VHH binders against Uncharacterized exonuclease domain-containing protein At3g15140. Designs and how they scored, part 14

Target 1, 337 residues: Uncharacterized exonuclease domain-containing protein At3g15140, of Arabidopsis thaliana (Mouse-ear cress) (q8w566)
Amino acid sequence: MASAFSAFRVSLSRISPFRDTRFSYPATLALAHTKRIMCNSSHSVSPSPSPSDFSSSSSSSSSSPSTFSLMETSENARWRPMCLYYTHGKCTKMDDPAHLEIFNHDCSKELRVAAADLERKKSQEFNFFLVIDLEGKVEILEFPILIVDAKTMEVVDLFHRFVRPTKMSEQAINKYIEGKYGELGVDRVWHDTAIPFKQVVEEFEVWLAEHDLWDKDTDWGLNDAAFVTCGNWDIKTKIPEQCVVSNINLPPYFMEWINLKDVYLNFYGREARGMVSMMRQCGIKLMGSHHLGIDDTKNITRVVQRMLSEGAVLKLTARRSKSNMRNVEFLFKNRIK
Below, E stands for the ipSAE of ESMFold2; O stands for the ipSAE of OpenDDE; V2 stands for 0.75 times the mean of E and O plus 0.25 times the DockQ between their complexes.

## First folded at step 2 (VHH)

Design g02 (from f05 with S109D; framework vhh_6qgx_2; at its last look DockQ between E and O 0.08; V2 from the best seeds 0.00; counts 0 for: pae E 15.2 > 2, placed apart)
Fold by OpenDDE, look of step 2:
Structure g02 (fold): chain B 337 residues (1-337), chain A 124 residues (1-124)
Amino acid sequence: as target 1 above (337 residues)
Amino acid sequence: QVQLVESGGGLVQAGGSLRLSCAASGFTFDDYAMAWFRRAPGKEREFVAAISWSGGSTFYTDSVKGRFTISRDHAKNTVSLQMNSLRPEDTAVYYCAAEYTGSWKLEPDDFDYWGQGTRVTVSA
């Protein structure tokens, strides 16, 4: 009994071609006549007098050509914005000289440490610091991390992802992205690269493992490393909230962190309410775009490097309870509240 | 039009309690963190309490910890501040605020929307 599967031919109705209205905007060639003002300054150079015939004896001192080692004045490499496609592993223009001239593809060059900066540096409890500054209130929009070597203060690597919200409406997302990253001219790259937070965590864990900072087969925290935040919000509040939204467990490496504000307070004996305040107080110039997470992470890293160079020891400032991960113990008595 | 309308302010004796409420309209309430600020006479506006968009996290200024409780009702688009053990120092105009885009800089400039405020007076 051959069951006749009736093939419903869904008639693809011909949506009509909208008309090419060629708005011919007229090219008004405003010929700006640049009047060359020929300033004829006739400065009459007075004939200075005939200096006398001093017959100085030509002692042929064989001046050995001092090899002026052209110390290439390391031209203070002009700050260039980071290629955000590159930070996502998606740059297709690494062979384009014009692209390489405009954009930076090496964050370590921006955060160089002078030998003099190591003179007062103290031994640290951790070998690596993972500097993080999350963007996004409702959901995370950007997940930037820099690794700082605690011994050399050099930046080892970066992890950077734009994060696509999963709970927010597309309209809300577009509006937010336009207002935040549109103003910075990076909205396109956000749209091109943003991935769900769950995928960000997966890629981040691979990256951590590649750096020997965490092992997925262990329920343990970071290996000889600690997160450094500018405030408690990123790890204390935002990460757990996002994990709920993304229907994932809180990763075990987010159980403890260093709030740089608390370290700053205790080291300098003065309060700083945020990154900009710390930078200002330390005389550090803000570089890049404020509220771009990767640039803010770099700026926080500059503060970390400064503090380390001045002899600060970065210690854990907060730890989640093992019995209840929602409970956070603050380890510093004197802290920014 | 975006509106935040505070209510529940009044005169109360020291040691008394008040419950402030803020009704939100004209925006997607569930996408915003909500906060209470206060401004005492002759002082700047200061942070009091905040609650995350999900309600999963709350923050308090130290002076109100253990006395004040912030909560939100998603169904009613409201945020509340239960204030217990009120003190004369709590006398202020209390403002409801909403934040969509910020990094929990509990600074007034980071909040997108503000109510007109409700006056709380605590007598000695």
Scores: ipSAE 0.010, ipTM 0.269, lowest interface PAE 8.2, mean pLDDT 86
Fold by ESMFold2, look of step 2:
Structure g02 (fold): chain B 337 residues (1-337), chain A 124 residues (1-124)
Amino acid sequence: as target 1 above (337 residues)
Amino acid sequence: QVQLVESGGGLVQAGGSLRLSCAASGFTFDDYAMAWFRRAPGKEREFVAAISWSGGSTFYTDSVKGRFTISRDHAKNTVSLQMNSLRPEDTAVYYCAAEYTGSWKLEPDDFDYWGQGTRVTVSA
């Protein structure tokens, strides 16, 4: 008695000056086989722009533009969103000219590093930073990570998954995804690619091992690397909550992290509430869709690159107790409570 | 300038109800997700409830699900929190907050505007 017609729900666009159709993902994109995504930016270090130098004065007017590669004014260049099927290794249109005019397939495009950006950089105690910015409140919906080489500041690779909730009804999931991703045009990609969090962790651990960043014999943190977050909530609170929901143990690589906001306060002597505030204070233009996890992760990485180029040293700011993993110790001397 | 003004707090016995209201001005209310956070004595500010910019999605922390209801009124530029079956552990200062085009991440560090808070005390 159940074979009822299932109606397509209309995606209602608001009349709003903030919508941008460049960020939509057409429903015609097809799933591809999962492939690793590699960002080859080692040859991009030499082409440094000659921008105005960064002013260090905090009491003066607005400082000069970023010391990193600025968005080029190649006369007609415009920002293009990353192909989210590509970030999952599933794009079947890698060589389609019409597709490439709409979508960016270079995960490091907004993250290029010029040789001049390295002049004030200081040595770091880690070889790599893994920048992460989770999305989803009820359960995690998006799990994006960028690897940054701590010596060169170049993006090495990314890991990006959409995550399918397991404790919500299908009806609740559909409403949540339409609300979260419908205005961004990402809901189709999410439905085509999302996998349960337990599977995301399994695939992430394979990816970490392939980069020699962690394996099952590593019982604490990452090998010569550290997670960088904007705030504590993602690793301190959200990951453990999601692990309970997903009936898995808290992974040992989430035992310690760097809260970029703490390092930011210590380095600049001023507070920032989040990614957008840090970017505004540093004169870095927001690129992509704020609150799409991969775009937020890229923008946080641009703040990391700016801070490194100005001489910041990124150190662990938090760590869990070995005897009580729910107990977090904050390590940085000049901390936000 | 931008103002978020909470009201409706007070003293109530356990099992009672309160309705908090937050009046917004100085920004385009309809473009913002709205949320309530709370800070209990000696603790950090924590998420309570949120509502998307359109009103189509709501989110609650587990300890308040089924007891609290968030709503918004676009004509009055207000967001409200109906709190039923109150418990002593709900005692806190409650803050209204706004985030441009909410991320559903609902991390306090991502909210653009905050109110000054209204005190709720639930006696045993």
Scores: ipSAE 0.000, ipTM 0.229, lowest interface PAE 15.2, mean pLDDT 75
ESMFold2 (binder alone), look of step 2: mean pLDDT 86; pTM 0.877

Design g03 (from f05 with G102Y; framework vhh_6qgx_2; at its last look DockQ between E and O 0.01; V2 from the best seeds 0.00; counts 0 for: pae E 11.9 > 2, placed apart)
Fold by OpenDDE, look of step 2:
Structure g03 (fold): chain B 337 residues (1-337), chain A 124 residues (1-124)
Amino acid sequence: as target 1 above (337 residues)
Amino acid sequence: QVQLVESGGGLVQAGGSLRLSCAASGFTFDDYAMAWFRRAPGKEREFVAAISWSGGSTFYTDSVKGRFTISRDHAKNTVSLQMNSLRPEDTAVYYCAAEYTYSWKLEPSDFDYWGQGTRVTVSA
């Protein structure tokens, strides 16, 4: 019995071409005549008198030319993009001079602290700050962390992983990655290195333990360290959502954090709605690619270093309830909402 | 003018209870975390208990856990310390303190305002 599948021909109705109204806005060339005011100030410098010919005998001491060692002031080291394979521990070109010339393999060099920056620095409640800026709308796509020493303001190390979504279709992932990281020319690196979020957490916990920042055998938070975020979304919302998607428990070290926006507001008495706003207000140049998580994390770190150098104290701004991890208490009353 | 005024101190026998109160004025009470510190004779000032601006979080030094309870009343601009099962080692001057930004380390240097203190004496 051959069941006749009736092919419903959905009629593509011809939506009509709306008309080209060429509004000819007239280019009024206002020739502003900048009058060159020639201020001719003729000040007559009086000829002070010719002091006398003291013929002092030029003993030609042949001072040997001190070889001024041109200390090449290494100041103009051209900004180089970070090797993203290196940040994943997968760079195979560390012996290639051409590769080393093109890419940076030392994050600490980009975020140098001058001795003068330490003069107004205050003691901090934490020994280390873990600066984080997550990328990804639906699922996390990038997990970048920089560790900052609170005493020296120096970057100690970085943790960087691209994260592969687990609930998205491959086609959806490829389209999303092409649109986000393809424009930055890093889509290939993402495809080569991206791992599931569960594995990112596992590798991150190993890294935390290597830095003595967390111990898995303790149900405790970070050891003398705190996360620093640019907003509450990363740790308050995105991490818990991703944990559900990845079918893992929320790690205990994500119970407290420092929202830099709230600290910024209270320290400067002015609102900044994001990283770019803070950087602009502080006169800090944005470096790298915006919306590349590792570069944004570096830029947030520059803001942290600036605030510390000006005498800011970075305190916890939010804490999850132990009884209900969905409940977050904000510790600053004056905060960005 | 900012004022923190402690009350409720006194003499009590070991095992007894006291309730300390601190009345705050001259600042926006609801913007501050509140804490109690104590200084025993010949000792440094030590943290006892703290409460966040909202009252949602409380912290205690280990020696007072389960015995002391910190609370705040936003309507009255007061913070209280209920002290139960008092011990001779709890003998100290108790100080009320206020901090605009809540810190988990709760060091004395982090607090913006201090009371004059109220004396608690626990007899054996």
Scores: ipSAE 0.034, ipTM 0.479, lowest interface PAE 2.7, mean pLDDT 86
Fold by ESMFold2, look of step 2:
Structure g03 (fold): chain B 337 residues (1-337), chain A 124 residues (1-124)
Amino acid sequence: as target 1 above (337 residues)
Amino acid sequence: QVQLVESGGGLVQAGGSLRLSCAASGFTFDDYAMAWFRRAPGKEREFVAAISWSGGSTFYTDSVKGRFTISRDHAKNTVSLQMNSLRPEDTAVYYCAAEYTYSWKLEPSDFDYWGQGTRVTVSA
């Protein structure tokens, strides 16, 4: 896995690992039936033997608090891109050692939690946080969600889909995808895997039910869980707009959410205008490609984990009005405006 | 230290042209999408134009399409806004903003860095 990013500034380079020919995906492989993605790291659900891939010196941690394990990992020296077919539950090369050496198949690898990270953590009002970061301005292009256990801060599971626009011609879609993903080398995977938003919602609702996070009897929000967004746009604006385009009702689990920017402002007493600003202010190294929704979702999760480890309590910041679901009530007085 | 410095604002008559420029320093310019926003007197800040980190894609608000052109120069770390056929309703303070390749979310709260603004006044 040559040329893995080794530092935050190196990871901001114009050259993406998705451009390396060793990261190319087969164009003609038949895609497997979709399946539930389980994080297969000891950090996801089970008792946690940490792999030796992390910097884990306890004396360094006790002598240098700045070596806080959520924010520093040995994995920065040998970062591998996630297999984007795997994140969709469609990888057919899980038994190929050469493939596994090139591509990461552990959705929790950059999100591991050390025991010291839990020492300042406070009890949360939710059992789970669903971190979401949608991509696409005209129509949604990518729908990634990570479940984080609010008690342990461990990643539980990932739901990840690329989304195919349904109101555009094939020529317009190809141009749009080249403009969004061609610069990242991800356009082939998108073309191979993308499905319409209505189908994404259907698969997402099955996935939510499998985790006991929502079912058709749940009127508002999630069962003992909350969405966490970086900003309001994703759930406040983009989801309703996409539902209209896709001719589906606004799902009831999108009626409330946590805007991490507002919690961040109130917990640290400083404003951060985006994910990169939060990460830089907290000394968290950016991993992966910022334009790619799954990588952004993972990086936002690292901010969530850092804030939880420092004693933040994540509370709902917004919810929709019952009288008009397009109207939103903001629950924090001190918020990003 | 991150800096976005706008220039090129001024007073012009309706139908005239101006070119705004934004010089960027203190960050890796090539990794950032760049945008122009504006704030008219008594109004909220609104999106005007954006350009992707590579320069391969541009967006414009409807009221400026066909009249304004955004461009970027990677060698000089600048983004420019050519404004033609100016109208009195284009009068505003224009702000340069940068977002680290962050999914083209065009709300002001999603941009990492902002300039101080340059005033454009279009007289009848």
Scores: ipSAE 0.000, ipTM 0.276, lowest interface PAE 11.9, mean pLDDT 77
ESMFold2 (binder alone), look of step 2: mean pLDDT 86; pTM 0.880

Design g04 (from f05, 18 letters changed; framework vhh_ozoralizumab_d1; at its last look DockQ between E and O 0.01; V2 from the best seeds 0.00; counts 0 for: pae E 8.7 > 2, placed apart)
Fold by ESMFold2, look of step 2:
Structure g04 (fold): chain B 337 residues (1-337), chain A 124 residues (1-124)
Amino acid sequence: as target 1 above (337 residues)
Amino acid sequence: EVQLVESGGGLVQPGGSLRLSCAASGFTFDDYAMYWVRQAPGKGLEWVSEISWSGGSTKYPDSVKGRFTISRDNAKNTLYLQMNSLRPEDTAVYYCAAEYTGSWKLEPSDFDYRGQGTLVTVSS
C-alpha cells in the first residue's frame, strides 16, 4: 500500500510546479510517522535493545588533537543511542516509558536546527539532501540514509537497514559480525534484522517513492535531491561492486552524488580527510560510535548542517557516464586527494 | 588505553639514514592501516607514507619516494620507517598514525590514533 500511495503522489508531483518543499512535507511526514508507528505492532516481539551499554574509546597523546569522549559526564548523561530495532521498523516497545528513556526514537535527535542557524544560509540547487555512509567488510553490512530538507536544514526521515551478505559462509559472516558489531554492541540487532542487498534496494526504492524522491519512471538521479557522501567510494565504487555481487543492475539514482569532502575543501579553503577531521575542524563533538553507519551518517549530517548554516552551497561533484558506466566525471577542479 | 610510541629519531648528517619505530598497543593492530606523517617547524602535517593492514600495499608522496620505506610487523605490533638519503628538508617531528580500514573504504579517512612523535634533525 505504501507503493500504491507513493506512485499516486509521484504522478501528482509531475503535474504541479514544485518550488515549495512545504507541499512535500505533509505527505512525507505522514508516511514517516506511519513507518515509526509500525514498530509498535502488538504481534511483533523485539529482543532487548542492541546496545545495553554504549561506550567509546578516546585517544591520548601529547602530539595529537584534543581527545573526545562519549563518556564525559554532562554529555553522556544526556545522550541516548538510537533504538536500532526502531530504525528498522521492528521496535515493539514504543509505548514503554522506561525503554524510551534509554533509547532514542527520534531520528532528528542531535540534529536540531536553531533559527539563528538559518541567518547566513544560501539557496540550494536541491530541495533535499540524502546523507549516506555505507559500512561493511567484504560486502555492505549497513545501509543508512538521512533526508535533510535543504531549505530548513531539518532532518525529515531516516532509512536504515543492516545487510546480509549472500556470497559468504555463515561462519565467515559471524566472524565479522561478532567482531565489529559485537564490539559496538549491535551484533544481535544485525542478526535479527539483516536482509540481502537486493531486498534492501527494493525497500529503499519504496521509501524513496513515498518521499517523492524517485520512482521507476524517473530517468536518472533523484527528484530535486542529491546524495551526499563523505568521499567518493560508497557510490562510485562500493555500490557498483555490491550490485555485481547481488546480480542486480546499478540503480539509476546512483549516477551522481555530492562528495562532501570536495565541497568542504572549496568552501573552507582547507582539506579534511574524513568525517572526524571535518568535525574537529568545525568544533563539532562526535556523538555515538564512529564506524557504526547510522551514527556516522548522523555526524556527517551535522557537518552538512554546519556548512549550510555558514553559507555553503552543496553541488554535485561527480557523475558517471551513461555511455560508459565505468567512467566517472569529477565536476570540481579543486578536489581532495 | 591506546598507545602509539615512536622512537629512533635523532640528529643525522645529510645523506644519512635513520630507522623509526612505532610500538602500538591497546587496539587490534592488524585491523588498521598505518601511516607516517611529519610536521616541520611552522608547517602543517605532511603525509609521508601509508601501509595497508596486511603490509601488501604501500604508498609514498614524490618528496620521499625511493628514499623512505614503510614496513610493519603485525606479530610485534610495530610499524617502521626506513629513511635513507636524508635531506635537510626532512627535518621534522615524525608521527605514526592509525586508521581503521578492515579492508573497507579504500580512500583516505581521518586518523583514529596518532602518537606523540619523534624528532628527526638533518643538518651538518
Scores: ipSAE 0.009, ipTM 0.264, lowest interface PAE 8.7, mean pLDDT 75
Fold by OpenDDE, look of step 2:
Structure g04 (fold): chain B 337 residues (1-337), chain A 124 residues (1-124)
Amino acid sequence: as target 1 above (337 residues)
Amino acid sequence: EVQLVESGGGLVQPGGSLRLSCAASGFTFDDYAMYWVRQAPGKGLEWVSEISWSGGSTKYPDSVKGRFTISRDNAKNTLYLQMNSLRPEDTAVYYCAAEYTGSWKLEPSDFDYRGQGTLVTVSS
């Protein structure tokens, strides 16, 4: 009995092409007349006073050889970009003798704090901030974290991994990576170094433990530390989604976080929709490549340092329910929605 | 005018209980995290409890944890502190305080608003 599935032809109605109104704004050529003010240089020749006879006592000053202290011109250590092959204290390109001439492995130099920046800094609830900015729409592609010391505002360390998707086809991955990182010239580094998210979490937990920020033997959150995000998406949405994709449990240290946007809003009384907006409002120059996770994490860190230097206190803005990890309580009523 | 008016303080024996109340007016009460802080004679200001604007999150220092309970009724613009198993070291003036930005450092000037306080004396 062949059930005839009737193909409903939904008629695509032709919405009409709205008209090209060419507003011809007139090119008024305002000829700004550059008045050449001729500053008359009056050469007053003041007279040469007379040569008094200074008697040439030939004191044989023994020219002690001036030890030209070669002032080692502190070679202005030419700024070097951060190595993207450097992860967790190891670089896979160290076999190249020229590598360290071209690249830097110390991100703290890019995020230096002046002594004056500490004058208005307030005590913080946390000793450390873990600044994070994830990249990837479908799956995570980049997992960058910077540790900021809440007392000194200095960057303590960097954790950075490129993440290889597990559900996406290789063709889809290659196309996405070419589009995202190809223009930045980092697509090769991604292909060379990207690892599955499960492995990223494992390596991250080792790194957290090395910094005494978390103990795997405890079901507790971070030790005297908090994640700092630019928005809620990273920890609220993306991490849990990726955990499902990777078939792992949500790590217990992702139960609470600080949304910098919410802190920013309440501290300055101004809304900022994103990192670039905050930086612009604060007069902070964007450094590196936007949408490269590690560079964005550094830029967010600059905003954190600025806010701390101005006397901001970074408090938790969101917490997951213990009974239902899908439920998030927002601790700030005044927040970016 | 913004007002925070504490009540419920008094003399109590060790092991006794008190319930403090703070009536808030003149500001949007449910926009603020609320705090109880105390100052004992000759000591600095001490934080004793925190509650989020919604009441969904509370925090306590170890000194009062398990003995004190902070709560709020946003419909009544009222903050509460239930204090059980009171000790002589709990003797202090208790203040209700409000913080909007979360930038307080336990200094009187760091809260957006603070009450005049209510005295709690724990003595035999």
Scores: ipSAE 0.032, ipTM 0.501, lowest interface PAE 3.7, mean pLDDT 85
ESMFold2 (binder alone), look of step 2: mean pLDDT 81; pTM 0.806

Design g05 (from f05 with S103Y; framework vhh_6qgx_2; at its last look DockQ between E and O 0.01; V2 from the best seeds 0.00; counts 0 for: pae E 21.0 > 2, placed apart)
Fold by OpenDDE, look of step 2:
Structure g05 (fold): chain B 337 residues (1-337), chain A 124 residues (1-124)
Amino acid sequence: as target 1 above (337 residues)
Amino acid sequence: QVQLVESGGGLVQAGGSLRLSCAASGFTFDDYAMAWFRRAPGKEREFVAAISWSGGSTFYTDSVKGRFTISRDHAKNTVSLQMNSLRPEDTAVYYCAAEYTGYWKLEPSDFDYWGQGTRVTVSA
């Protein structure tokens, strides 16, 4: 008995093309006449008197050529992109001089701290800051972290992983990656290195333990360290959502964090709605590719270093409730909403 | 003018209880985390307890955990410290303090405003 499934033809009605009214606004050519003000300032150079003939005895002191040690002013080290294979521990060209010339393999050199930057630095409540800036709208696509020593303001290390979505179709992933990382020329590296978020967390926990920042045998948060975010979204929203997608528990070290925007607001008394805004207001040049997570994390780190150098104290701004991890208490009253 | 006025201090026997109160004025109380500190004779000022601006989070020094409870009343602009099972080592001048931004680990230098203190004496 062949059940005839009736194909309901939904009639897509032709909504009519509204008309092209060409309003021709007239180009009034205002010829601003640049008046050349000829300031004729006639300053009378008074004739200074004739210096007397002092017979300088030419003692031929053989000035030994002071070897001007060309202090190679290390200042002009040309910015180089970070080797993303290296950040994933997969660089096979560490012995290739041409590769080493093109790519940076040391993030600490990009984020150097001058001795003068430490003069106004205050003591911090944490020994380390973990600066994080996640990429990805639906699922996480990039998980970059820099560790900053709170005493020296130096970058100690980085953790960087591209993250492969697990719920998105391959076609959707490829299209998204082409649009995001293809434009930056790093789509190949993403495809070669991206791993599931569950594996990222596993590798990250190993890295945390290697730095004595967290112990899995302790249900506790980070050891004398805090996450620093540019907004609440990364840790408050995105991490928990991704944990659900990846079918893992929320890691206990994501229970509290420092929103740099809130710290910025309270320290400077002015609002900054994002990284670029903070950098602009602080006169910090954006380096690298915007919306590449590792470069944005470096840029956020520059803001952190600047704020610390000016005497900011980075305090916790948010904490999850132990009874209900969905509830977040904001510790700062004055905050960016 | 900003004022923090402590009250409720006094003499109490070991094992007894006291309730300290701090009345805040001259600033927006609801914008500040509040804390209690104490200074014993010959010692430095030490942290005792703190409460977030919302009252949702509290912190205690280890020596007072389970014995002391910090609370705040937003309607009255007050912070209180209920002290139970008092010990001779709790003898100190207790100070109320306020911090505008919030707290994570509280040091005396982080606080914007201080009270004059109230004396607590616990006899053996």
Scores: ipSAE 0.025, ipTM 0.304, lowest interface PAE 6.3, mean pLDDT 86
Fold by ESMFold2, look of step 2:
Structure g05 (fold): chain B 337 residues (1-337), chain A 124 residues (1-124)
Amino acid sequence: as target 1 above (337 residues)
Amino acid sequence: QVQLVESGGGLVQAGGSLRLSCAASGFTFDDYAMAWFRRAPGKEREFVAAISWSGGSTFYTDSVKGRFTISRDHAKNTVSLQMNSLRPEDTAVYYCAAEYTGYWKLEPSDFDYWGQGTRVTVSA
């Protein structure tokens, strides 16, 4: 294990000039938490009022604190980190003004959509996109999901968990997490909140059911929704490998996905090898810490919103065979190789 | 016709080593996750070790972790179990099993194909 940890530590030692140690996360009180995280638009995905017309789409804006869109030029330069205790439903400082000044507690911050952004938007095959960007190359360390309403482009909710490896000693975990998250100031939150992958999947399935996106009766995929990834690796390769490590079945909702790179290539006629390249080519400024999963997921969402606002139609790019889950069919002829 | 044929079982002294092999035929080996189960006298089959269809991930029951190593050879359609530091409680009939879906449920009822088993006896 020393050689594996040494390689990961080198790859994780990137220092961002945007980060300042005064923004490090405080320790949690560890108790007195009950509610799940909801974004300011979470009520629009309630199962009982599923929208089927324009009035439902226009009325889906829930009463919530005003947030600026990522397309608001004056607010894109004033990024604040998400409170990662809050994203796990564990923040005990929601009534502390100093804490709220440092940490963002609105998952749609930097992701707001202006009315003009909808003018060129096209109809989509899905009602929702679930943007995901896993972190952790050996075992998954972070599992972040953002729900985007395909009609309004607004962020609906997030699901975010840190994941505890189950095959490493406590000392090996501590060294790996310090190397991965120490420079980000996230290592304490990880230690306070990380849970095994099996439990993450159990909690994720409850959350999916609450949004009417999937339940145990669903044969394959998501209900009127699709995962969006930056590349195939997360769902094609990492999820199945982690499921074996965690001794669980491959969840049926991971049988198909949208690789944003392939849609990007076909929509713009140019290749982008990763999130940073897509953002640079679109003139979207990177916000937060690259390689912190929730920040990467938000940045990928900003690319999704830009593409939708310019008339892109996001379609499935890959599908796993139910009869042979090793077999992946790539649905675009023109795709990133 | 699907066949899983185990070999390499036998009598071994405690602390010794043994290598089990399982030859697979009659199905697309590369598409299957492979596992070893064992049945001690008078007991039900229990999970020992598994390897993903690609060979990239392995899983072990706690009592064998660090002592047993599962591996697969896609060119020879074989899965192997290297068993080191054997103990009397490892005495069992060992079965090779295959699961097409690639899901590991660790229960015998969920595996599609089974070998006939090879006996391993570890003398005190």
Scores: ipSAE 0.000, ipTM 0.115, lowest interface PAE 21.0, mean pLDDT 76
ESMFold2 (binder alone), look of step 2: mean pLDDT 86; pTM 0.884

